VH-VL binders against q8wyp3r787to878. Designs and how they scored, part 16

Target 1, 92 residues: q8wyp3r787to878
Amino acid sequence: FQNYLRVAFQEVNSGCTGKTLLVRPYITTEDVCQICAEKFKVGDPEEYSLFLFVDETWQQLAEDTYPQKIKAELHSRPQPHIFHFVYKRIKN
Below, E stands for the ipSAE of ESMFold2; O stands for the ipSAE of OpenDDE; V2 stands for 0.75 times the mean of E and O plus 0.25 times the DockQ between their complexes.

## First folded at step 4 (VH-VL)

Design u05 (framework fv_satralizumab)
Fold by ESMFold2-Fast, scan of step 4:
Formats: sequence, C-alpha cells, structure tokens
Structure u05 (fold): chain C 92 residues (1-92), chain A 119 residues (1-119), chain B 107 residues (1-107)
Amino acid sequence: as target 1 above (92 residues)
Amino acid sequence: QVQLQESGPGLVKPSETLSLTCAVSGYSISRGYYWSWVRQPPGEGLEWIGFIYHSGSTNYNPSLQGRVTISRDNSKNTLYLQMNSLRAEDTAVYYCARDDYWGYSFDYWGEGTLVTVSS
Amino acid sequence: DIQMTQSPSSLSASVGDSVTITCQASQDISNYLNWYQQKPGKAPELLIYDASNLETGVPSRFSGSGSGTDFTFTISSLEAEDAATYYCQQYDNLPYTFGQGTKVEIE
C-alpha cells in the first residue's frame, strides 16, 4: 500500500472519477500532475494541479513537494486524518 | 519506439575528464521521465551514477564524490555525462536509461559504451 | 545508503530445475524492489517490478515475492536461455542501490 497513491479526478462537466497510481517515494507533485494528465487524458494540463484535502481544509501542493511522503507522514500520525489527493482545475 | 544510444571516447587517461553522450530517439526528453546513468565495471555489478529530470534538476550518487555532472540538450534530444579526475577504477561500461514513471523501473536502456581508463 | 545483499553469488542448475535467489535490504524498503536479468554483453532487462509484478513480455516462469527486508526471485522451470546474472534493485531511497548479482549457469 505504501507505493500506491489514490488520486481523485474532478472535472467540471463530468462526475468525479479516480485512479490508484503506482508512484515512487521521491516522485514530486509535478511528476504526479504529469502522470494524471496522461492517465485522465487531459488536453490542457497547464490548467490543473494536485490538491490535498485533509478533514475540513484543502491546499494546492507545491510542484517540488513529495505526495507519497506527505501521505506516509499523515498515516504515521497518532491521530489519523481523513485525506484525499485531488487532481483538478486550479480555477475551480 | 524509444531508443537510447551511448557514445564516448573508449580509452581515456587517468586524471582526464570523461564526456559521454546519450542520443535519444522516439521520445522527447523534455516531455518527462527521469533519465539515469548507470555503470558496470568489467565482471562486477551495477552502480547508479545519477539522474536528470526533464525539468533539468539532477541528483548524483554520493559515492562519486562530486565528480559527476549530468546535463541535457532538449533541442538535440541528447543526454550528457561528464566525470572529472578519472581513475583506473572508473573503467566500466556506461549505460543511459529511462526511469519509468508508471513501472518504477528502468524501462529502456542503451546498449552501453565501454570506457577504459589506462595510460 | 541501503545495502542490498543477494544470495547465492552464483549457482549452477539443469534445465527444468527450479531456482531461487534471495535479496535482503539493510532496512525496510516496503515492496520498492525490481529484478533485472543481464546476459553477457547486453544491457540489463527488467523482469519483475514492485517486488512481485511481472513485466510485460516476460515469461511466467519468473516470479518474485517478499516485502520489507526479505525478497525472493524464482525461476520455476529453468531454460537454457536463462543463463545470466540477476540483480535486485531498491528504489525506496536515493541513491538507488543494486545487489551484487547472482550468476546462474546452466549445466
């Protein structure tokens, strides 16, 4: 389970779908976004980014962060959080 | 069809600088992936040298003590390896390889180029 | 650095035999391990990725298992073409490190 990253894909005109990606521990957010653009067949990848939703909050992940390490950190907490990675448009 | 082809001088003298080229065809190196160099001394195992990401960021094996530079030329679709202060122990077959985002592995390798460091 | 230790360093077996190679990591690497085959004079070729997944086009007689620190690679029915050196490789942490290799000879 450590090397899998579940990413939800949120489109304006379509329902939410998702994929489980095989990702390396040192894969960057930039890398994940490129993979998502190919897997979800996005024609305008520059308009999308990877977001982290944790409980009631959300944030856009910086390109040089490591989502797999963020996931591991969240899982290791004594009080686990409900969280999701979402690939979606920056402006929506 | 992705192909990688290394080229280099063959024989190099100690203390000189090694320059290797890896020509890539069938895929634009600027589009993505990590691109690695791996070497293998005759009769020995594999040693990862370093990589360059399509953005230009690099990471190197600390065992090479800062002697290595990996670079790329997107317009020529070519990867480069430069290693200074060559020693006899640097004699090896040098490979370039693509690091697959999907499979966590080196999915395409060049044929390798032998570099002999000797006077 | 993560040290990868393979056992045995070499083995000799007959066509039709089952062959097992082991690989041990100096620390927990989950399942972040690949296996490569290298024939004399050729570049390595990926056989198994993510500890147990068979690469496309690779014969089903090859398999991998394990997680954490202990991994195994098996050839269930050795063929003459399987004479090669086999390497494990971890990708849990940089630098990437390989095992020392296991040479498989066919009698």
Scores: ipSAE 0.007, ipTM 0.623, lowest interface PAE 10.8, mean pLDDT 85

## First folded at step 5 (VH-VL; framework fv_romlusevimab)

Design r50 (at its last look DockQ between E and O 0.66; V2 from the best seeds 0.00; counts 0 for: pae E 6.6 > 2)
Fold by OpenDDE, look of step 5:
Formats: structure tokens, C-alpha cells, sequence
Structure r50 (fold): chain C 92 residues (1-92), chain A 118 residues (1-118), chain B 108 residues (1-108)
């Protein structure tokens, strides 16, 4: 498995920009969020979280989850699913 | 509502064949692979394999090659399991289960009991 | 082949907490799923991705996974929780779904 993770940054009233993160397999969602905050220069990271978009549904990832595990699992499916990791603001 | 409805119970003689059907509704059938799981009487769950509902390509778990055939009829959103040359040890409940993108098997058929007896 | 080990049975009094374990070599590196199967019924997914609940599953059900043990926890156990519970993983190395042997939960 490759040590990369594609993450899209979603801003309010703007399009999404994506970056490829070089991360270890056991990196946590919390760690990924920290990397995202830095790379996307987010000033209020406490208002953001990492989301998984798949099968037309959104899922906020808990901080102690492993995005690389999720990625690997999705790639292991017998049929491809379009999925995205999205760093965006938490809805109030 | 997403659901899987399987065909009814089967009673067969050794050496015969059986075909169990699994009809899907409430979702796009060809977007999710279909798993087959066997459960012998008083025993646990055993994964038999799955079929790609888009390409029709089946994958069989170890121990389920040869006599077991997965097939599709996409026009009626139906997956099928055929078992040939039935043996007494094939007596079990057979389940179809949708392969969920979020990982596991989120929707199950109600099961089909296949009894092989002389 | 990867192997998941469950205790064959667990007993608990109503209102108490039941814990069902699933052992596997470095199971913490896997995502573990749990299924509930009541007599004469099909399995129902109750936990996925170690600790997530599908829609409709009560909060009494929770899961954890670390090291060599995954655990399904059922708090405030009710009579209706009496069932067989199975853990499951996807083993990418062998390209197989793997089930545990199942645990019969008895509500005393």
C-alpha cells in the first residue's frame, strides 16, 4: 500500500481543492486533520473535521479512526465506489 | 426500503441440484456486490464468496469452488446461487448479503433453507 | 488463513453490561464488524468499523478494537438482546471475509 492520502478541502461558497498527503498507514484522523489545517492554512482548525463521502452520503470521521485503513478497505471492495476524504467545516 | 428477498425452502436428494435466488429492491442493484453466506445447522456463519453485480464476475471462497455457481439476472435485480451434485453436508441456510461500501454486509436476505436428504 | 476466536457463550443478568470478545492476531489493524442473529432470523449488522452503529441500532451497543482483541459491549442488556453474535473482518491478504465462531449471549 502506498503512503498517500487524497484529501479535498471544501470551503464555504467555493469549490474544492485537493491535495495528496504523504502519511503513514497508521495515521489517525486527528493527525490528518492537523496536517490539513497546516497545508490549507486554516486559522480555526477546531471548527473543521475530516469527512468521508461515499455512496452519496457524508460521514464525519472520529479522531481516533484511521483514514488509511478506510481507504484500503474501500479499495478492497469487489466493485469500485467513488469516495472522497473531505476536510471541511463542521455543521452547526 | 432496501431489502433482499430470497426464494423458498428446498428439499433435495443427494446428487441433485438447487438454485437459490435473491431479489434486490430499493437500490441500484449493479452498484453493490452480492455476498453469499452459508450456515449449517447449529453452526456459525461462513462466507462463500461474492459476485460483481456489474461485470458478473464471481469470486469463490476456499472450499466453495466447483459445485457452487454465482449468477445474475440484472434485468430483475436478482442474484442466484446454484449448487450441483448436492451432498448431505450442503444442508444449511444460505444467505445473500449486500456488500456495503462502508465495509460490511449491511442488508441480508431472510435466508433459504436447503435440506439434502435421502 | 486468518482466524477469529470468540467465546462460545456469555451470560448476563438483565440491566447489566455484556462484553463479547473477538480475538485475532493483531486484530487491531483490522476493521471489525459485529452481527446479531436471533433464533430463526438473518444476521443484522450492529457495529461496523470497530465502533460505528448503523442507523436504527440503539446506543446500548458499542464496540472497540485494539491489540489482539475486539469487544462488543451491550449495556443495559434486555431480554431481546439474547442472540448469537458474530465478529467479522475482511482479510485483504487472502481476499476473504472471515467470521468468528459466534457467541451465544444468554440473558439470565
Amino acid sequence: as target 1 above (92 residues)
Amino acid sequence: QVQLVQSGSELKKPGASVKVSCKASGYTFTRYAMNWVRQAPGQGLEWMGWINTNTGNPTYAQGFTGRFVFSLDTSVSTASLQISSLKAEDTAVYYCARDWAYYAMDVWGQGTTVTVSS
Amino acid sequence: SYVLTQPPSVSVAPGKTARITCGGNNIGSYSVHWYQQKPGQAPVLVIYYDSRRPSGIPERFSGSNSGNTATLTISGVEAGDEADYYCQVWDSSSYHYVFGGGTKLTVL
Scores: ipSAE 0.148, ipTM 0.786, lowest interface PAE 1.8, mean pLDDT 92
Fold by ESMFold2, look of step 5:
Structure r50 (fold): chain C 92 residues (1-92), chain A 118 residues (1-118), chain B 108 residues (1-108)
Amino acid sequence: as target 1 above (92 residues)
Amino acid sequence: QVQLVQSGSELKKPGASVKVSCKASGYTFTRYAMNWVRQAPGQGLEWMGWINTNTGNPTYAQGFTGRFVFSLDTSVSTASLQISSLKAEDTAVYYCARDWAYYAMDVWGQGTTVTVSS
Amino acid sequence: SYVLTQPPSVSVAPGKTARITCGGNNIGSYSVHWYQQKPGQAPVLVIYYDSRRPSGIPERFSGSNSGNTATLTISGVEAGDEADYYCQVWDSSSYHYVFGGGTKLTVL
């Protein structure tokens, strides 16, 4: 079953844009990063990762996590939380 | 700094009422639900339910739907637990805890001891 | 309702590794969180989402979750780690947070 995932792309000094990705429900973070690298046309994909911004905190998502599961869990809360998936550079 | 500060301990007689307050600071109060957790003397943690701090809508765990009332005063970033018709078995420490997106309670109040005895 | 089972106590020598288990049917499909509670104090979150540490929790605290068992691991145990430890999940089918019964860690 196909589904949708909204991902913002944040690049240094060029702002933030968003795209809605058509992805399978059990896609991994690693696979989302591969799709984002292609869709946002980044030349150095090793320098980027998928992040979750929720409850005023950032968290880099590990490659073997499932963004659609995280989205579903956040939506199932009695008080839904505002969250964003963001494809952005990793800080060294 | 995110903090939850609860009201002081209470000594009550059976049949009385008590109100435990929980004042939040250091974050936007209405963005996070507030949990209430009970711990009877020498016992484990027991989830009582939570309140949606944006709408004021409470959700009570099984066993807490009668004499226990959650409420808010958002003008002072405060959640409250009211317990009516107190019984000796209500003797416990009562905690407020901020609901966090990862299905955890990330910040806890210091606890309020309610003692019910004749 | 969903039940989490913890051993009542665990003893470990200073500098060794403590392992505290949390048993539940298919607990590997849940996200497991762990709280430390020292005597007379409120619980504090030490592990969330099976294995992640909140800011300020030392790296010697770790967690795992698979099958029917989640485990909190504390390496290099210190006297200051003596506390009660609780596991917790969210059960979406009952709309309840569920705590384990707690485990008292003693450092001998």
Scores: ipSAE 0.026, ipTM 0.725, lowest interface PAE 6.6, mean pLDDT 87
ESMFold2 (binder alone), look of step 5: mean pLDDT 95; pTM 0.962

## First folded at step 7 (VH-VL; framework fv_romlusevimab)

Design v01 (at its last look DockQ between E and O 0.77; V2 from the best seeds 0.00; counts 0 for: pae E 9.6 > 2)
Fold by OpenDDE, look of step 7:
Structure v01 (fold): chain C 92 residues (1-92), chain A 118 residues (1-118), chain B 108 residues (1-108)
Amino acid sequence: as target 1 above (92 residues)
Amino acid sequence: QVQLVQSGSELKKPGASVKVSCKASGYTFTKYAMNWVRQAPGQGLEWMGWINTNTGNPTYAQGFTGRFVFSLDTSVSTASLQISSLKAEDTAVYYCARDWFYYGMDVWGQGTTVTVSS
Amino acid sequence: SYVLTQPPSVSVAPGKTARITCGGNNIGSKSVHWYQQKPGQAPVLVIYYDSDRPSGIPERFSGSNSGNTATLTISGVEAGDEADYYCQVWDSSSWHYVFGGGTKLTVL
């Protein structure tokens, strides 16, 4: 698989914008969040996290997980699932 | 609650056929693939393959082709395993297990014991 | 075919820490799941995606995965933890789920 990751940026009361990020296989979610903060010009990255949206459910990814590993797993499934990586604010 | 309930134990003669059923409840059956796992007496877990519960397309692990058939009855949320031309070495507990990739095989049936004896 | 290697048995005294290893070539690049199986029962998922715990699983259970070894750690071992433990990976290259051989944990 290619070392790209499609991430959607979700803002409050606005539409989602997506970017294709260069992410190596062993880059952690924490590091991906840093990339997202830079690419989407987020001023308060500590309030944001990376989420996996799949089967109409949200999963906040732990900082030490690997999004590319998750993506690779999803692509090898017997039944396709619609999924999105979403960079958005953590719900308080 | 999410659960899988399998059919009861089976005692068969060599050469006969058996069909094990696995009924799902508490979730959308057609959204998750169903795994089959074999465990011979005193042995470890062995993945047999899985079936796409949406398309009905089965995938069999090496060693489980030919006599083993996965099938579905989506109207009753049931997956089935049929074993034909039974052999003594087919004696085992057979499990169905829901496949949820990120979360592993998170739900298992209680298992079905199949005993093949002359 | 991809192979997972577990020690056949591990013994531990009550209250101590048990560590069960799962060896595999570059297993750190795979997602490892762990299952607990007690006699006469179906397997139960205790760790998924290397280190995450399902709801209802005590914090005493933890997992790690790097390099060629994944490890299930059970701290403060109790008599009820006596069981067989299996590691598992999905091998995308062969399109197979692969189980380890299983480890019998005995609480002394």
Scores: ipSAE 0.269, ipTM 0.823, lowest interface PAE 1.8, mean pLDDT 93
Fold by ESMFold2, look of step 7:
Structure v01 (fold): chain C 92 residues (1-92), chain A 118 residues (1-118), chain B 108 residues (1-108)
Amino acid sequence: as target 1 above (92 residues)
Amino acid sequence: QVQLVQSGSELKKPGASVKVSCKASGYTFTKYAMNWVRQAPGQGLEWMGWINTNTGNPTYAQGFTGRFVFSLDTSVSTASLQISSLKAEDTAVYYCARDWFYYGMDVWGQGTTVTVSS
Amino acid sequence: SYVLTQPPSVSVAPGKTARITCGGNNIGSKSVHWYQQKPGQAPVLVIYYDSDRPSGIPERFSGSNSGNTATLTISGVEAGDEADYYCQVWDSSSWHYVFGGGTKLTVL
């Protein structure tokens, strides 16, 4: 029930949109990318990945990581920052 | 470049006080918490706590809730550790380390040796 | 009260692979960071978030974390890798950072 993950889709030509995914706690980054490719209807999913945007910097997430674990860690930090999970092209 | 520069080593007698300073440069000081870490001679790393550099609110690890005080001077991007009523057991190297959100303690000061001897 | 257990020492021949373990109950659910400390120097972050390298850390340093064990792996070990190595997690239940006890790597 409390298993959600907010993901933004960023594309150069179409602006920014977001979806809230209902996910199991142990969903991997690889699985999130697959869901995002389907829900955002990208035709070339191999050119996309899930990124973490925090403190004006981007970090590409490895396929075997757990976004729900990352979210929990970010919320527990002493100076939490606004962060976004962003599905976007790897090369820009 | 991100840098933390600590004050010089101190030789003190039991019962005295000491203040260790940590001056930050190359980043927005108030965006990241500052950790303090102790290392007694021949021992491992021991987390003492941190201070929220935006609010000034400290959090102390168990065992550091009395004689140890974290403070800030944000006008000069400086965090400080004050130790009162020094004991021989306080002899250690004291480090400041930036809590860089997602990346652990990514930048460390060079360490300040505090020696307490009678 | 979360405890991280490291072997106190590891010896490895030059050019071989060193593996330094960090044991903890369900450590695979936590993010593990690794620090290298050479004698008389401050610690340096070498692995963060289980397996990622900061800029300037050679690719022969790698990390993994699953189940009850995180591992720092150093392939092609050089004499310059002699140091103490510490694992670290954030324990959300106690609101503490926790360091392992450290592992001295000796290159013989």
Scores: ipSAE 0.007, ipTM 0.671, lowest interface PAE 9.6, mean pLDDT 86
ESMFold2 (binder alone), look of step 7: mean pLDDT 95; pTM 0.960

Design v02 (at its last look DockQ between E and O 0.73; V2 from the best seeds 0.00; counts 0 for: pae E 6.9 > 2)
Fold by ESMFold2, look of step 7:
Structure v02 (fold): chain C 92 residues (1-92), chain A 118 residues (1-118), chain B 108 residues (1-108)
Amino acid sequence: as target 1 above (92 residues)
Amino acid sequence: QVQLVQSGSELKKPGASVKVSCKASGYTFTRYAMNWVRQAPGQGLEWMGWINTNTGNPTYAQGFTGRFVFSLDTSVSTASLQISSLKAEDTAVYYCARDWLYYGMDVWGQGTTVTVSS
Amino acid sequence: SYVLTQPPSVSVAPGKTARITCGGNNIGYKSVHWYQQKPGQAPVLVIYYDSDRPSGIPERFSGSNSGNTATLTISGVEAGDEADYYCQVWDSSSYHYVFGGGTKLTVL
């Protein structure tokens, strides 16, 4: 089964949009950021990163982490965890 | 400050029951599952299961179905473990631990020693 | 059920590097957490998600996870690091947390 990763894009002057990415199981955060820079058409990709928003807390994901593994682990638990992957500026 | 405070140690006879309480403070109790972990004397850690603190639905590891009951009193942010028909093999330290998948079991109670003898 | 294997003990001289292994079938596809337990105390999370440190854990603690082995590495070992160390995973196929058997670190 193919993997999908929903990523929201947060920018300072256009609100929030989202895309569902078709990705391989071992995609790294670094690779997701590269895809997001292309698909959301950012001109300054070095100023952005992928974040996990869980329980009202933002966590910047390190480049060598695996968003699909995080997603799968969060989904396998019986207690609800509302979470979002968000591509946004590091200093916002 | 996030804290889990457990009830005091218990000395029990076989066949009795015991209730270990775990009172949470410093966070929204119903947002995080509560794990229970057993450690027999001189042994390693053994996961007993967890309880969903929003719904009250427990999940028990294999070997902990039957005599072990997880419960909640959300009005006082407290999770409890009840062990009925106590056996000598239930002698152990029992821990509660807050569950966060990304951070593992990030906060632990101090442990409650249950001793079953005589 | 899923099994994690740790050596029962590791001895290391002060100032040297300790490496504590956690073996498991395809453990590289799991998130590995590490706990330190000193005598008479509750466990403390020292590494989560293979390699990340909670706030307050010194940077001389590090972790890695690849293939069938996860490793907790403690550089510049101090007497205060003497403890039992447990690895742990979530096994999504059985819906169980699994702990390793623990490793006693002795600083000689």
Scores: ipSAE 0.034, ipTM 0.732, lowest interface PAE 6.9, mean pLDDT 87
Fold by OpenDDE, look of step 7:
Structure v02 (fold): chain C 92 residues (1-92), chain A 118 residues (1-118), chain B 108 residues (1-108)
Amino acid sequence: as target 1 above (92 residues)
Amino acid sequence: QVQLVQSGSELKKPGASVKVSCKASGYTFTRYAMNWVRQAPGQGLEWMGWINTNTGNPTYAQGFTGRFVFSLDTSVSTASLQISSLKAEDTAVYYCARDWLYYGMDVWGQGTTVTVSS
Amino acid sequence: SYVLTQPPSVSVAPGKTARITCGGNNIGYKSVHWYQQKPGQAPVLVIYYDSDRPSGIPERFSGSNSGNTATLTISGVEAGDEADYYCQVWDSSSYHYVFGGGTKLTVL
């Protein structure tokens, strides 16, 4: 399994940009968020989190989860779904 | 609401065949795979395999090849399990369970008891 | 084949905390799901992805997963919690769902 993770950066009223990040299998969501903050030059990373978007639904990933584990498991599903990892602001 | 409703209990002789149905409602049937799980009397849960409800492609777990056949009737949102050449050891409750989008089996049928006795 | 190991039974007094373990090799790197099954009923998902609760499941139910052990914790145990509990993982290596042997929780 490849150690890359495609993450989309969603900004309000500015569209989305995507980057392919090098993420090892057991890197936590918290650490991935730090990578995203750096790569997308986010000044207030505490207001952002990593989300999984699939079938028109959003799921905020807990900090102690593993995005590569999630990706691997999603790819192993019997009935694939289109999914995206999205780095965006947390809604209050 | 999302639910799975299975066919009624079956009493069969050894060597006969049985077909258990699982009708889905409350969601798009062809978007989620369907699992089959067996539970012998007084025993634990045993995964039998699953079927892709979009393509109809089945995957059978180890020990459930040959006599076990998964099928679909998408026109009525129904998955089916057929067991041929029934044996006494096939006596069990059989469950269908939807494969949840975020992992796991979030919705289960009520189960179908199949009893094989001479 | 991947194997999940559960204790056959756990007993707890009402109001106390029950802990049901699920052992597996490097299970901490898998996603563990837990199911509750009462007599004569179908299983019900109570925990998914190690520690997340489906809608409708009380906060008394929690899950953790680390190392070689996943744990289902039920705080403030009630008589209605008496049931069999099964852990489950998806094993991508064998392409199988794997269930634990189940644990009977008895409320004393």
Scores: ipSAE 0.347, ipTM 0.840, lowest interface PAE 1.5, mean pLDDT 93
ESMFold2 (binder alone), look of step 7: mean pLDDT 95; pTM 0.960

Design v03 (at its last look DockQ between E and O 0.74; V2 from the best seeds 0.00; counts 0 for: pae E 3.9 > 2)
Fold by ESMFold2, look of step 7:
Structure v03 (fold): chain C 92 residues (1-92), chain A 118 residues (1-118), chain B 108 residues (1-108)
Amino acid sequence: as target 1 above (92 residues)
Amino acid sequence: QVQLVQSGSELKKPGASVKVSCKASGYTFTKYAMNWVRQAPGQGLEWMGWINTNTGNPTYAQGFTGRFVFSLDTSVSTASLQISSLKAEDTAVYYCARDWMYYGMDVWGQGTTVTVSS
Amino acid sequence: SYVLTQPPSVSVAPGKTARITCGGNNIGSKNVHWYQQKPGQAPVLVIYYDSNRPSGIPERFSGSNSGNTATLTISGVEAGDEADYYCQVWDSSSWHYVFGGGTKLTVL
């Protein structure tokens, strides 16, 4: 059984493009990065990572974390925040 | 320079009331919920609940739904905890802690010791 | 309701690795946060969302979470790491944060 994960792709030369991914519930950040590298056709995937953008700040997600668990907790909190998962260059 | 500065320690008699204040600085106060955490002497951390700083809606943990009241004064970026009908078992350090989405409770006040003794 | 279980104490020699466990039913489905509390001080967040470090926390601190156990790992333990360590989760079913009972780390 699969779930949706919305991921934006940010590239300095092409702007920002969003994609909804069908992923297994316990996908890791590392695996999401691999899917993103394939889907967004990046040539240097080691220079990219998955980030969480919340409250005008960027947090690089550790490779062994689970974006779907993070999403579930953020949605269950009583004080709402807009957040995005963004696949982008680490150095940007 | 995100800071939470709490009011000073209190010595109270059983049956009295106390108000602990927590003044926030260095960030937009109304964007982040404020947690309250209790620690009795020599004991672990106990979550008391939080208050939504934008709406003023509190959520209390089980066991804290009666004598404990969270409130706000957003004009001075201050959250407060009021404890009424104080009991000896209310003797503890009371912390405020900001609820930060990346870091959980990322910034804590210094704690306010409330001592309830005859 | 939801319970987190920690050993009350752990002793580790300087320079070695400390491992502090946090047990909970299906804790692997939850995000685990870890706090360090030194005597007389407020707690400090050292790990969030299982394995992420806040800015300023040394790389010696790491975390993992799967099944029924989350673990805080401190490599190259120093005397300054002596503290109480608490795990914490958000339990959506009770709408509560839940803390573990705490683990006292002694460096000897």
Scores: ipSAE 0.318, ipTM 0.811, lowest interface PAE 3.9, mean pLDDT 88
Fold by OpenDDE, look of step 7:
Structure v03 (fold): chain C 92 residues (1-92), chain A 118 residues (1-118), chain B 108 residues (1-108)
Amino acid sequence: as target 1 above (92 residues)
Amino acid sequence: QVQLVQSGSELKKPGASVKVSCKASGYTFTKYAMNWVRQAPGQGLEWMGWINTNTGNPTYAQGFTGRFVFSLDTSVSTASLQISSLKAEDTAVYYCARDWMYYGMDVWGQGTTVTVSS
Amino acid sequence: SYVLTQPPSVSVAPGKTARITCGGNNIGSKNVHWYQQKPGQAPVLVIYYDSNRPSGIPERFSGSNSGNTATLTISGVEAGDEADYYCQVWDSSSWHYVFGGGTKLTVL
């Protein structure tokens, strides 16, 4: 498997932009968030998190999860759904 | 609410056939694969395979090929398991379970007891 | 074939912490789900993807997974927690769901 992860950056009233990030299999969500903060030039990363969007359902990923593990499993499903990793503000 | 309701208990003779149904409600049936799980008396859970509810393509686990057939009736949101040439060792509770990818098997039917006895 | 190994039984006093292990070769690289099954009932998902709780599952239930061992931890065990617990993984190499043998949790 390739060590890349497509992440969409969602900003309020500005839509979404996507970047392909280099993410190794055992890089945590916390670390991926740091990569996202840098790549998308986010000034307040503490207010952001990584979410999994699948079939109109949002799941905030815990910091100690592994996005590449998630991606790998989702690609191995018999009936896959379209899914996105989204870096966005945590809902207050 | 999301739920799976299975058909009632079955008592069969060896060599007969049985068909267990699993009716889904509360969600789009054709979006989620359906798993089948067997549990013999006093034994653990055993994955039998699954069926793609969109294409109808079944995948059978090792040991569950030949006499076991997964099928669909999408018009009534129902998955079915048919077992032919029943044997005594087929005596078990059979479960259907929705496959929700990242979330595992998040919804289960109540189970159907199939007893094979001469 | 991939194999998951669970202890056949675990006993714990009320209010104490129960730990149920699930062993598998490099299981830390897989996503582990846990199911609770009470007598005469269907299994219920209690942990998904190593450490996540479905809605309605008490915070007393937690999960971890690293190396060759996944663990279901139940703190403040109650009589109602007495059940069989099964770990599960999706094995992408064999294209199989794999269940552990199950663990009977007894509340003393």
Scores: ipSAE 0.305, ipTM 0.827, lowest interface PAE 1.4, mean pLDDT 93
ESMFold2 (binder alone), look of step 7: mean pLDDT 95; pTM 0.960

